# VH-VL binders against c1abc3: the designs that were tried, part 9

Target 1, 185 residues: c1abc3
Amino acid sequence: MAAGVQGESVARNYAEALLVLARKADDAEGWGALLRQVADAINNDVNLSRFLESPRIAAEQKSVVLSKALGDKVPHLFLRFLQQLVKNRRQMLIPAIATEYETLRDAASGIVHARVTVARETGDEEAKMIAERLSKATGKTVVPHFAVDPSILGGVVVRVGDTVMDGSLRRKLGMLRRRMGGTRA

## First folded at step 1 (VH-VL)

Design t5 (framework fv_tezepelumab)
Fold by ESMFold2-Fast, scan of step 1:
Structure t5 (fold): chain C 185 residues (1-185), chain A 123 residues (1-123), chain B 108 residues (1-108)
Amino acid sequence: as target 1 above (185 residues)
Amino acid sequence: QMQLVESGGGVVQPGRSLRLSCAASGFTFSSYGMHWVRQAPGKGLEWVAVIWYDGSNKHYADSVKGRFTITRDNSKNTLNLQMNSLRAEDTAVYYCARDLEYDFWSGYAFDIWGQGTMVTVSS
Amino acid sequence: SYVLTQPPSVSVAPGQTARITCGGNNIGSKSVHWYQQKPGQAPVLVVYDDSDRPSWIPERFSGSNSGNTATLTISRGEAGDEADYYCQVWDSSSDHVVFGGGTKLTVL
């Protein structure tokens, strides 16, 4: 059986898988731009979003439409990735996958995204100071995303994502392939 | 039992046309991308063309682009290669092959191969 | 045009380990597949995705891929392993499948 269609960890796993393929193709930046274009189309085109989400439309028909729309305009493996998401009914995760892909690429370039929880709204100057201090402490370029939680009065809580694709990624990809119905005779 | 069986090979004069066919059995043909790969006598493997599971996308080797056309008929479980303007250098055993997995995990690997059909272009 | 280079031939004594290399620019970033072909026969997939093996292929066949070199390793070589071996990748920049030139393995 397929896993649920929502969740940050599921989107991240797909983003990691796509980034491995994009790196093997020597075009991580280009694939990221294509993925962002698809995500933006889903976010901005109500008719496209409804078509992809509709349980009345067969997965095969959605794949045919993607093939006709994108066809020769994208690398074959990139289109196969999108069609596999449709088969597993995870196509609505594409915007989340695009965001996770961008976060992983930034991490590989020494740029990391950090979630910074603060007790009060920060001004622009304070935000820049926090980013600079986190960058110095980690040895990486940190892009902070702020959330306000008054209950942490007097403190700052920082969460930094994993910046390295671990050696177990291939095992994770093998598990995803098995779950997506990959069997070899 | 999964099988691919090629047919349509033979001896043909330069400039003429041949149509190769590949009959698939023992698996859901419509779920897999299919390839043609050739091998000249005593030489190595050379990829010729690919067609997606639904026929919507195709790619060709530069040496055959504009002369060869890959097609499929999912209702008959058949893959075809239309070869026009044949040249002496097209002489080879032609194999049809199944893409290991339709989805993006395989990166174009060939897990099932036919036995091949010989095409000889000579005058 | 992306190019894969293999040695034309490799020899191994029975029971010893054979190593067949496949060189390509940044090949470690690509998925490498390996095929065995015996005279007069169609190729057989022996290793895919760098190091995975079809269930019907013996465990003594393995693969690796890093940097500019992929390697097919055949442990405990036997006469039945004599064949031509081809490496293969998909080059997304050209939308082409690329095969290496092949390596003849001799067991003696």
Scores: ipSAE 0.000, ipTM 0.457, lowest interface PAE 16.5, mean pLDDT 80

Design t6 (framework fv_tezepelumab)
Fold by ESMFold2-Fast, scan of step 1:
Structure t6 (fold): chain C 185 residues (1-185), chain A 123 residues (1-123), chain B 108 residues (1-108)
Amino acid sequence: as target 1 above (185 residues)
Amino acid sequence: QMQLVESGGGVVQPGRSLRLSCAASGFTFSSYGMHWVRQAPGKGLEWVAVIWYDGSNKHYADSVKGRFTITRDNSKNTLNLQMNSLRAEDTAVYYCARETIFGVVIGDAFDIWGQGTMVTVSS
Amino acid sequence: SYVLTQPPSVSVAPGQTARITCGGNNIGSKSVHWYQQKPGQAPVLVVYDDSDRPSWIPERFSGSNSGNTATLTISRGEAGDEADYYCQVWDSSSDHVVFGGGTKLTVL
């Protein structure tokens, strides 16, 4: 599940590594799709997730299973990348790596990903409004990723790449959130 | 500029201890596995030890297991090798090396090496 | 204990192709990396993952890995290629890095 600060940094670096290899193979999009499929399989198949996470199963056996399942369906270097993750005990980071890979690719096309911290969970309509506001404020296409922190008092904290948005934008987003969620008043 | 700089080498008598350090700069140290590799005068490369990015996993060559301890301090971008019960056979240039290539965290290739520090174990 | 075997020396004339072998049981199932080391210097990665090159390494350097033998090939040999060359793998069964004994390449 959710990795710590160090795990997030590691996932980003594995994503950068894979993107370099994928560009060398002239198929960054195809490799991204393959990685997303593997990530989704881990997220949706509890038996596969348990198999990959189990400390009772040797890394060598996990590597052999990946080779048998994927060996003739994916590029050799892509399979080697997955086997390297298993060797390094980082196979459970695959979903985080897939997300980081997608953000790296999107950044190159003027699409940026933002971490948006909110006081309570957002609905689909509220999420779309926040994305639209951030896109207008930044001049880019912004895809928001939400985290909940009840300690903020109706405000919103936004990070876009290495940049934390200033208090005026945070206040306006907080006002929007309160207006849309105001069923109690 | 990505760089690794070793320090702590010197001349020691058999049975004593020595601590090597490796200072990393120009890359995100906490994201990479790190290794120590040694080379005796006029001989080939011999792998010594590895430590994972977060310090959770360590592996050692059989010749040093139980005597050497690899550690890292990610807050200071430093890799260390504590060498105890030194033997004449431990005499070598010791290199620290990053496990990855082109800033990529894949494979077990060593793309960045330090300049090496000489350890001489003699009576 | 996994072992990689290299010839101790290989000679090549300028402009000719040098081939340095690295023997290991079922080495074709492993990823092989190659390092160049000149006197008094740290090793330099020249080939990784069997056949890939760092961007700063000339196209004259290439690699292959199949069965029980990996090979580093240096085409159009130059005086500047004279060095010791080492192959390297990760042995997953022992969680150890293994280096070959090294090959001294002379260009005469």
Scores: ipSAE 0.000, ipTM 0.462, lowest interface PAE 14.3, mean pLDDT 81

Design t7 (framework fv_tezepelumab)
Fold by ESMFold2-Fast, scan of step 1:
Structure t7 (fold): chain C 185 residues (1-185), chain A 124 residues (1-124), chain B 108 residues (1-108)
Amino acid sequence: as target 1 above (185 residues)
Amino acid sequence: QMQLVESGGGVVQPGRSLRLSCAASGFTFSSYGMHWVRQAPGKGLEWVAVIWYDGSNKHYADSVKGRFTITRDNSKNTLNLQMNSLRAEDTAVYYCARDSPEEFWDLLGAFDIWGQGTMVTVSS
Amino acid sequence: SYVLTQPPSVSVAPGQTARITCGGNNIGSKSVHWYQQKPGQAPVLVVYDDSDRPSWIPERFSGSNSGNTATLTISRGEAGDEADYYCQVWDSSSDHVVFGGGTKLTVL
């Protein structure tokens, strides 16, 4: 298998570089918020997205537009970082870079956010116990965000990133797969 | 394995036509812009044409504009180059190449996968 | 009508650093890609986006791009590096891909 140019790997490299610059400026949180705002603008504004994507528009012109729009509203090095992405024709990676930047910051802090869906509202004591158990299971400090869905029967559904954890469902699926696998293998 | 295989080359007299094909495998062909690049014997690389992932946008080198037509069939993972009114200076090895995107459907302009080439000789 | 200029040939002694230049008007504002071509073979991408390297290419290959000159740098030159090297850009003003004329690298 030949290796191709992979956007996700490249986005992580840029996110790491930006985080280094942001830490030197002592504002990793602020730079992350700015990057997320730019990413959201690209995702939500079709005209902006088309302008940045177009190979018909020179990198210099795109850099001038960024400078005019963001000029004194953002740190100088942050603007230079965006201009470097445009120069390298990587401006369409900004949404992916924002996601990788957020992931790097969370990992460095040892803090992750989890969406916990429960069948009934939890009290403060139960919420603390759930957070402690998830933190122990993941090896990270988990901040739970609760949502109530009465249609969930017998389980608590936890999402951390792309991972969905439901203890009772996972156990049930494991047993079912074992029985079915025995028939095939 | 990601692969591009050219075919359709041969010896042809000036003024005649040839159709080159490029068969793609091992990647989602419909997500990538594709190019034709040629190289005359003992000479450097010369870009010929590009077609966007969806087949709508196309651009040609000035030397072939009006004579060559680039097309693609995403259902068959095939890139084509129709070459009309061939001239002696069109003699070259023709490569198809995949444009490597930063995001799917963008053009980076970098060619990360190349075919082995097919020889076109225009002579009397 | 955008043009990229490369020297026709460059020689390097084994173990030394080879530098292949690519000249273009305001090329520092463009993304430059580099290809290696050995006799009878298709080109291989060795550096893309000025300075990034595909995972299958050794770390001794690197690139830079500033002002009117882009450079491919090959550290610790080896006999296996002998090839023709081409720089390339996408010129957004003409919607054309432009290749340099190529540089033959000899390792003596």
Scores: ipSAE 0.000, ipTM 0.440, lowest interface PAE 21.1, mean pLDDT 80

Design t8 (framework fv_tezepelumab)
Fold by ESMFold2-Fast, scan of step 1:
Structure t8 (fold): chain C 185 residues (1-185), chain A 123 residues (1-123), chain B 108 residues (1-108)
Amino acid sequence: as target 1 above (185 residues)
Amino acid sequence: QMQLVESGGGVVQPGRSLRLSCAASGFTFSSYGMHWVRQAPGKGLEWVAVIWYDGSNKHYADSVKGRFTITRDNSKNTLNLQMNSLRAEDTAVYYCARGYDILTGYSDAFDIWGQGTMVTVSS
Amino acid sequence: SYVLTQPPSVSVAPGQTARITCGGNNIGSKSVHWYQQKPGQAPVLVVYDDSDRPSWIPERFSGSNSGNTATLTISRGEAGDEADYYCQVWDSSSDHVVFGGGTKLTVL
């Protein structure tokens, strides 16, 4: 869990830097959409993910492939940002950076993102109930992002921004999760 | 080899001006945010200023704001620090440093440092 | 303004583990970088983004960052590790780089 917090912190710093560049280009929304598209490609394309993750493939080669694939389709500064991530072995953080970028943009409109760690994968109905409960607790519109950790065994860990939610909310969310079929007999 | 070399340091009287330069080689200078960091004799590191990869945005430590100006010339691979209205407390070794991870240099680690140039402000 | 607090000195016996702390409000939400500086020399980056190492730095250097404390850990301490160590963050509220006051590591 400590390692997960550190990874999120690093991703947030990259997201903040990218948002600064995007605002300077007057297209924070468009850059966010492009970043999400790249993140989704990494998550859904096993061959692309393996190529980017491989320590046997030089960073410069990965950078060249990105330039050829994206060069004319994205803003030059956006491409250079991705190339810097590759150069620094941070390209596998792109999905986390995309999530943090969306969180930063949505905060201005009263939309807050929360990381919810659960013991089993969450169904659609359960996800909606958790989002509603978190929105009531925070007074904001909460978009949950789920992570599965079987070791917590029916527990729930919630982080909203830099704050870990108190035990009373975590207890209520744990009960909700169990009642909605996560640990039913 | 990637390298930063500072120049322009020396002894100056209070109230005078001095211009420091930093020559970069061995990397694509125009892709990186750049910083100036100083260290007074026997003291710790103190950040001075940052400049974006294209020179369009800059930030300064409160102690130097309004007196120092950071600039860069990407065509010559050179970073500069114009120091006006110098004070005794500006006495320090001045390092130029490269931001490692991002174009703006804001959250960056400094992976390449120059050897430093000594500025002594005394009467 | 944002402040990073380091102990002024830490001692370690050869072969033992040294831990140098960097305290800051919610520092776990920031990326922390660590520098080694030997007398008369420029600083050298030893740990960046909380826990990563440059390829030229031995694996016995490691870092962590959580809550209000970041820590630089130097395993199997050697005489050559004697130096001043500085932590560093970017403070987004002031748009400033902030350094800790430095820790002198002595290996005896």
Scores: ipSAE 0.163, ipTM 0.627, lowest interface PAE 5.0, mean pLDDT 85

Design t9 (framework fv_tezepelumab)
Fold by ESMFold2-Fast, scan of step 1:
Structure t9 (fold): chain C 185 residues (1-185), chain A 123 residues (1-123), chain B 108 residues (1-108)
Amino acid sequence: as target 1 above (185 residues)
Amino acid sequence: QMQLVESGGGVVQPGRSLRLSCAASGFTFSSYGMHWVRQAPGKGLEWVAVIWYDGSNKHYADSVKGRFTITRDNSKNTLNLQMNSLRAEDTAVYYCARVTYEYTLGSYAFDIWGQGTMVTVSS
Amino acid sequence: SYVLTQPPSVSVAPGQTARITCGGNNIGSKSVHWYQQKPGQAPVLVVYDDSDRPSWIPERFSGSNSGNTATLTISRGEAGDEADYYCQVWDSSSDHVVFGGGTKLTVL
């Protein structure tokens, strides 16, 4: 089951700890990719998910399976991090930790992921223009993720994580809409 | 290195009781679910019972339910099978076996087996 | 109660391929494991999760599982392969482990 704000906070704290270790190893990108692979395996492999979640299976046994499966395929400290999650009964937070890790890494690199809702499907050129203009408006590199909702009143609705835009950002995005020309009201 | 050794088998009369033990060594016994599997002379393998790693749950074959009790003592690395109200049909070699979840979770494969202990129920 | 059906015996000539079947209702939706048992010895796991092998088992042992039939295949049969072979599944609906009746493999 999903946890509330406390679970999100715990996942964020683990992501921050892992990022510190990854930076000391000079491989924040590689560790992030490994973490995403583990998270995807949990999300896509029902048997692995059941194994990790099962109260029937001791934490020590789960740690042994991780060691055998990953062994020398991953950095030692990365494996120990996963085993610590199992010891603390936090292994089901791995997908949330992976998402938080990616968010932290992107923020540190000046990259922001935005959900962009549009009234109709955009072409590649329009998508690129929107990303470029949002990047200039925010002062960050914006990676847009598009969703189509024909019922929206405005031509473009932007969300950055769950944070609402302040007045200055809204003003800049208003300028962007005008410069795009021909957008829906 | 990793080993399971059964003991407690013997000849017993119908209606009586017998307790089998299985001593584990070379692995962390408390981390694994354990099973009992039996084999009547000249017959096939028949599953008897399972106990979870912490003793929190147990399941039995219909043929022994209500008569047999599986227990474990993780501090002594020992698995036990208390067999009550024994019948001639219970005559078999009894194996203890380790199940691992290293494979598929829904897959109860037995990777380590004891050598077996013979139980003969005769009048 | 779930039931697995195996032929009582299978014969194979040396160097030829032996195939041992394990029948069960919708067995393809379950994970099948195979054990080899020689007289007076405990069973030995030879194939697990339908088609995977423990590292100590020769590559000539393989398995498949689909629909209502799982199959253990032993290529290039040898005298040392003479044994009883058992298939096994876990029946999640009853929380019971189920074994097939066993197949005696004769190499002659």
Scores: ipSAE 0.000, ipTM 0.449, lowest interface PAE 18.3, mean pLDDT 80

Design u1 (framework fv_praluzatamab)
Fold by ESMFold2-Fast, scan of step 1:
Structure u1 (fold): chain C 185 residues (1-185), chain A 122 residues (1-122), chain B 112 residues (1-112)
Amino acid sequence: as target 1 above (185 residues)
Amino acid sequence: QITLKESGPTLVKPTQTLTLTCTFSGFSLSTSGVGVGWIRQPPGKALEWLANIYWDDDKHYSPSLKSRLTITKDTSKNQVVLTITNVDPVDTATYYCAHREYYDSSGYFDYWGQGTLVTVSS
Amino acid sequence: DIVMTQSPLSLPVTPGEPASISCRSSQSLLHSNGYNYLYWYLQKPGQSPQLLIYLGSNRASGVPDRFSGSGSGTDFTLKISRVEAEDVGVYYCMQALQTPLTFGQGTKLEIK
């Protein structure tokens, strides 16, 4: 996880503010789609990512580039939101803000997102089993988001909203990971 | 391999304009994520950054020296030129040019030229 | 301008022993992207500076694993686990969070 726990808290605050504005505009879904597109562009376009995170490039220049690229394609308040992130040096939190925004929207529909930190990358089958177990435990539809941290030595850390899952569920998920990962014992 | 070499006069009189050229090989300033910087070091003193130029012709200067500095590039010749106007003896230093790696915004100087000593004296 | 302060300024070390150099910045070098924009350079006698560590803790290509960088925000450390004769020279930290890029005053590492 790139943002960390402190960055995720800041990202959630921005996501909440954006959702309030989007709801006033009666387009929470459309604003969420736009935010996801910007996040995906940052993740997939090395030139854009490098430009946005560069401390060598002044915030006002980044704002001008955003205006030229997006100005007529997005709502004015959405563009102003992105420019405020740049002014506050929070533009690299955009992917985390997009994830928090989606989490907030889905919570209203009985869908929740879980942040799952694992020691190694998961396959599709294992991810599906983790999602099923978390959905059963919470009584909601859970969509897991995985982050890899080799330092946790085969363990797993799960956070759903503001709650870290208790040690017994964490232990059971750790055992499931070991079995599905082909680990001997 | 990336190689850079500085060239210019070794002795300049006060009030004159100093022009230094950095000639490089192993990379192109047309490649996204690359830049070239100039750093100087007065005899026995610490390193002092002067200016950077990037692939997109973006330029940054030391604020205290900005009015005296101009950095330009000639991508086809693999050269970067720094000019310093109205020099005085305090500008006596070894001048280095260096490759700036910026592909993932890491922003380091990884390969440096050998340096060229410029003495400003009447 | 961000001021970079190194300590000690002079560091005599016996070969094979560890060495540690401190670098402090007048303001945080931690960017919102999670990176510390701090770099370590070594200038051997009569030579150009060479990069050792970038973005706080990443070893540059070809740098031996006995070198490590650590720290975050305003307090950074360069460690050499076992000093060798070839490690003599002046060590500089640099910040690249904002212009002007600024260097510390240097730490001269000498063999006893």
Scores: ipSAE 0.000, ipTM 0.437, lowest interface PAE 20.0, mean pLDDT 82

Design u10 (framework fv_praluzatamab)
Fold by ESMFold2-Fast, scan of step 1:
Structure u10 (fold): chain C 185 residues (1-185), chain A 122 residues (1-122), chain B 112 residues (1-112)
Amino acid sequence: as target 1 above (185 residues)
Amino acid sequence: QITLKESGPTLVKPTQTLTLTCTFSGFSLSTSGVGVGWIRQPPGKALEWLANIYWDDDKHYSPSLKSRLTITKDTSKNQVVLTITNVDPVDTATYYCAHRLDYGDYEWFDPWGQGTLVTVSS
Amino acid sequence: DIVMTQSPLSLPVTPGEPASISCRSSQSLLHSNGYNYLYWYLQKPGQSPQLLIYLGSNRASGVPDRFSGSGSGTDFTLKISRVEAEDVGVYYCMQALQTPLTFGQGTKLEIK
């Protein structure tokens, strides 16, 4: 699978390349929005997803279909980027590339994404408090993404970029959960 | 990237009800042609299909187990729940949930979750 | 119910040699739309099953071309042209022509 560390690294490399092209076109924001729309279409349209993934359909034919569907709606270089992904058989990485692109743009603005592992589901209020605490602790604007792992026994594990936050932050986040009453699924 | 993970009790007593939850990411059960299936595998034995649920809430069950099975979905939470009533030791198995695609020329179960072993004993 | 029967149940092979697994269904899996609703899965030791072949003969994405599926109606074959160590595991055929979906007994491929 194109998942895990290797898939994330490849997606990041493509996201960096796309951001360079978008900046040369002076439209990093617009290209990001287009990439998100394409990623969402792949995630939500089973026909499109299966068509792009199918090894029975030649890359050239996939490129032609993308040109017909998007050619008049997106910048030429953006379309060429998508066609290059198809040529390299990387088109199924588009959702991951979109996420990495957003992360790169946010990092330039002092916004960092964090993966927050919790022992049980969190409510909106608790999620907001965790985001505020992480933002204060890091000095950056932190957008949390939650995952549940019951094995951590009520603790919290936080990864901000490549850095795993230490046990002192876990303890402080635990105290915030207690004060807010915590939520359970 | 499509991922699925099964969760639920690892030990259940005979006659009790077993509830298993499949939590997934990378797809939506609002998408036409998409579903989630449950398959189990007793230790050292073959795979056995249990139930499917689809985007339109269409449900299919193994006929031999239908009276004991209930499959439901919560599209907003990206979860599918399987309930098995009146369990007995022969229900001891690793339970898998799997992404189901059923759209014209493209049809399969893939990928599968890691599985969760459920032991039914007194 | 459609019964799926695999043979052999145990398949010891020497690395680099070809391997062949048979799957027979108790009734035709060929639909009026022209598709055989037959699938091949591999379960490596300690892992979840993974799709190898869908709709009779179509290789799933990422599956090496040494794997091929053939057959129609009631007789199907999975072939591995040159077995590698990573191919060890239990192979299952499955039918999805009608409910209940049913699997074969499994074929355990082992290195001699």
Scores: ipSAE 0.000, ipTM 0.416, lowest interface PAE 24.2, mean pLDDT 80

Design u2 (framework fv_praluzatamab)
Fold by ESMFold2-Fast, scan of step 1:
Structure u2 (fold): chain C 185 residues (1-185), chain A 122 residues (1-122), chain B 112 residues (1-112)
Amino acid sequence: as target 1 above (185 residues)
Amino acid sequence: QITLKESGPTLVKPTQTLTLTCTFSGFSLSTSGVGVGWIRQPPGKALEWLANIYWDDDKHYSPSLKSRLTITKDTSKNQVVLTITNVDPVDTATYYCAHSQLWFGELYFDYWGQGTLVTVSS
Amino acid sequence: DIVMTQSPLSLPVTPGEPASISCRSSQSLLHSNGYNYLYWYLQKPGQSPQLLIYLGSNRASGVPDRFSGSGSGTDFTLKISRVEAEDVGVYYCMQALQTPLTFGQGTKLEIK
């Protein structure tokens, strides 16, 4: 899953820094794809995740392994960015950084990402309706990302970019979810 | 895939030096995090670790046997060699070499050779 | 040296029944990184040992899901949910928290 509120803020700062470097290299799209590949590897490969999070392995040793594994396959500054995350003990934020990087790039093209926190897992029909309502409300193409938090008990929390949606839209989405939960998942 | 095979004499006389070679394929001992160890098993007894060598030529030995053990690697030949000096009948055992991958999952001895039985007898 | 003690040393099991093997260490195998440096191996008759479980609870590649490892610190258990004929052999635990690497004395699982 994504990082918490504090980690999301830190991840956004790193995403902004990486995007600046990628734009200087004239390859924001390519760097984004590489970052997504690394993030997906961390999320799906237990061995890589454990290697990166292990306190038994010194940061310098992790940097050497990254250099050997990726050095000739990625831009030098991209590799240095990853090594700096390891030095700062921020390597486990890479999935969150990838998500923030994609959000920043999409904002420039009129596509916005929304984090939708729900009390229970959403079905396809409900997800589609939430996306449509958010797109209508924002006047942009909204891509929803769902997170489940049972503690909100039927409520809905929506964050679009750097802002939380107004109370009117949140109230309407909450009412929709309650109605849909009674008939369909 | 990863394979290892032990080779050496099957019969050694007391006081002689025993040299065993582990020849492997499917990995390189220049790869960070990779190591090869030697483990022995006297007939009908438990496994006993002897020594490890790692990609960076770091060497670890069983303290009780350290004065008699030498482990070396030849990365270009895909070989690890274990030498045991001044052998005694109690060194009679099946000797195994085995692969380890420390950076990805900390997998100790995830692949083993077939073993080679060494009898120490006059 | 860390001493590893297994029990029972001999485990006769009826096919299809569960089996449980205990492994105790003379000091904690829990590292500050949150992992227990405890490993389980199976040596089938006439064969080399094979890795079953690494870092306390993780199944090695190709190991059936009927095998599970649990425990933390100094007390560890290997469980087989339903024993099959092919599970016969000697089971060993090993610690890799510090050198020398040390094995338990082994538990011989036999079909009764």
Scores: ipSAE 0.000, ipTM 0.456, lowest interface PAE 17.1, mean pLDDT 83

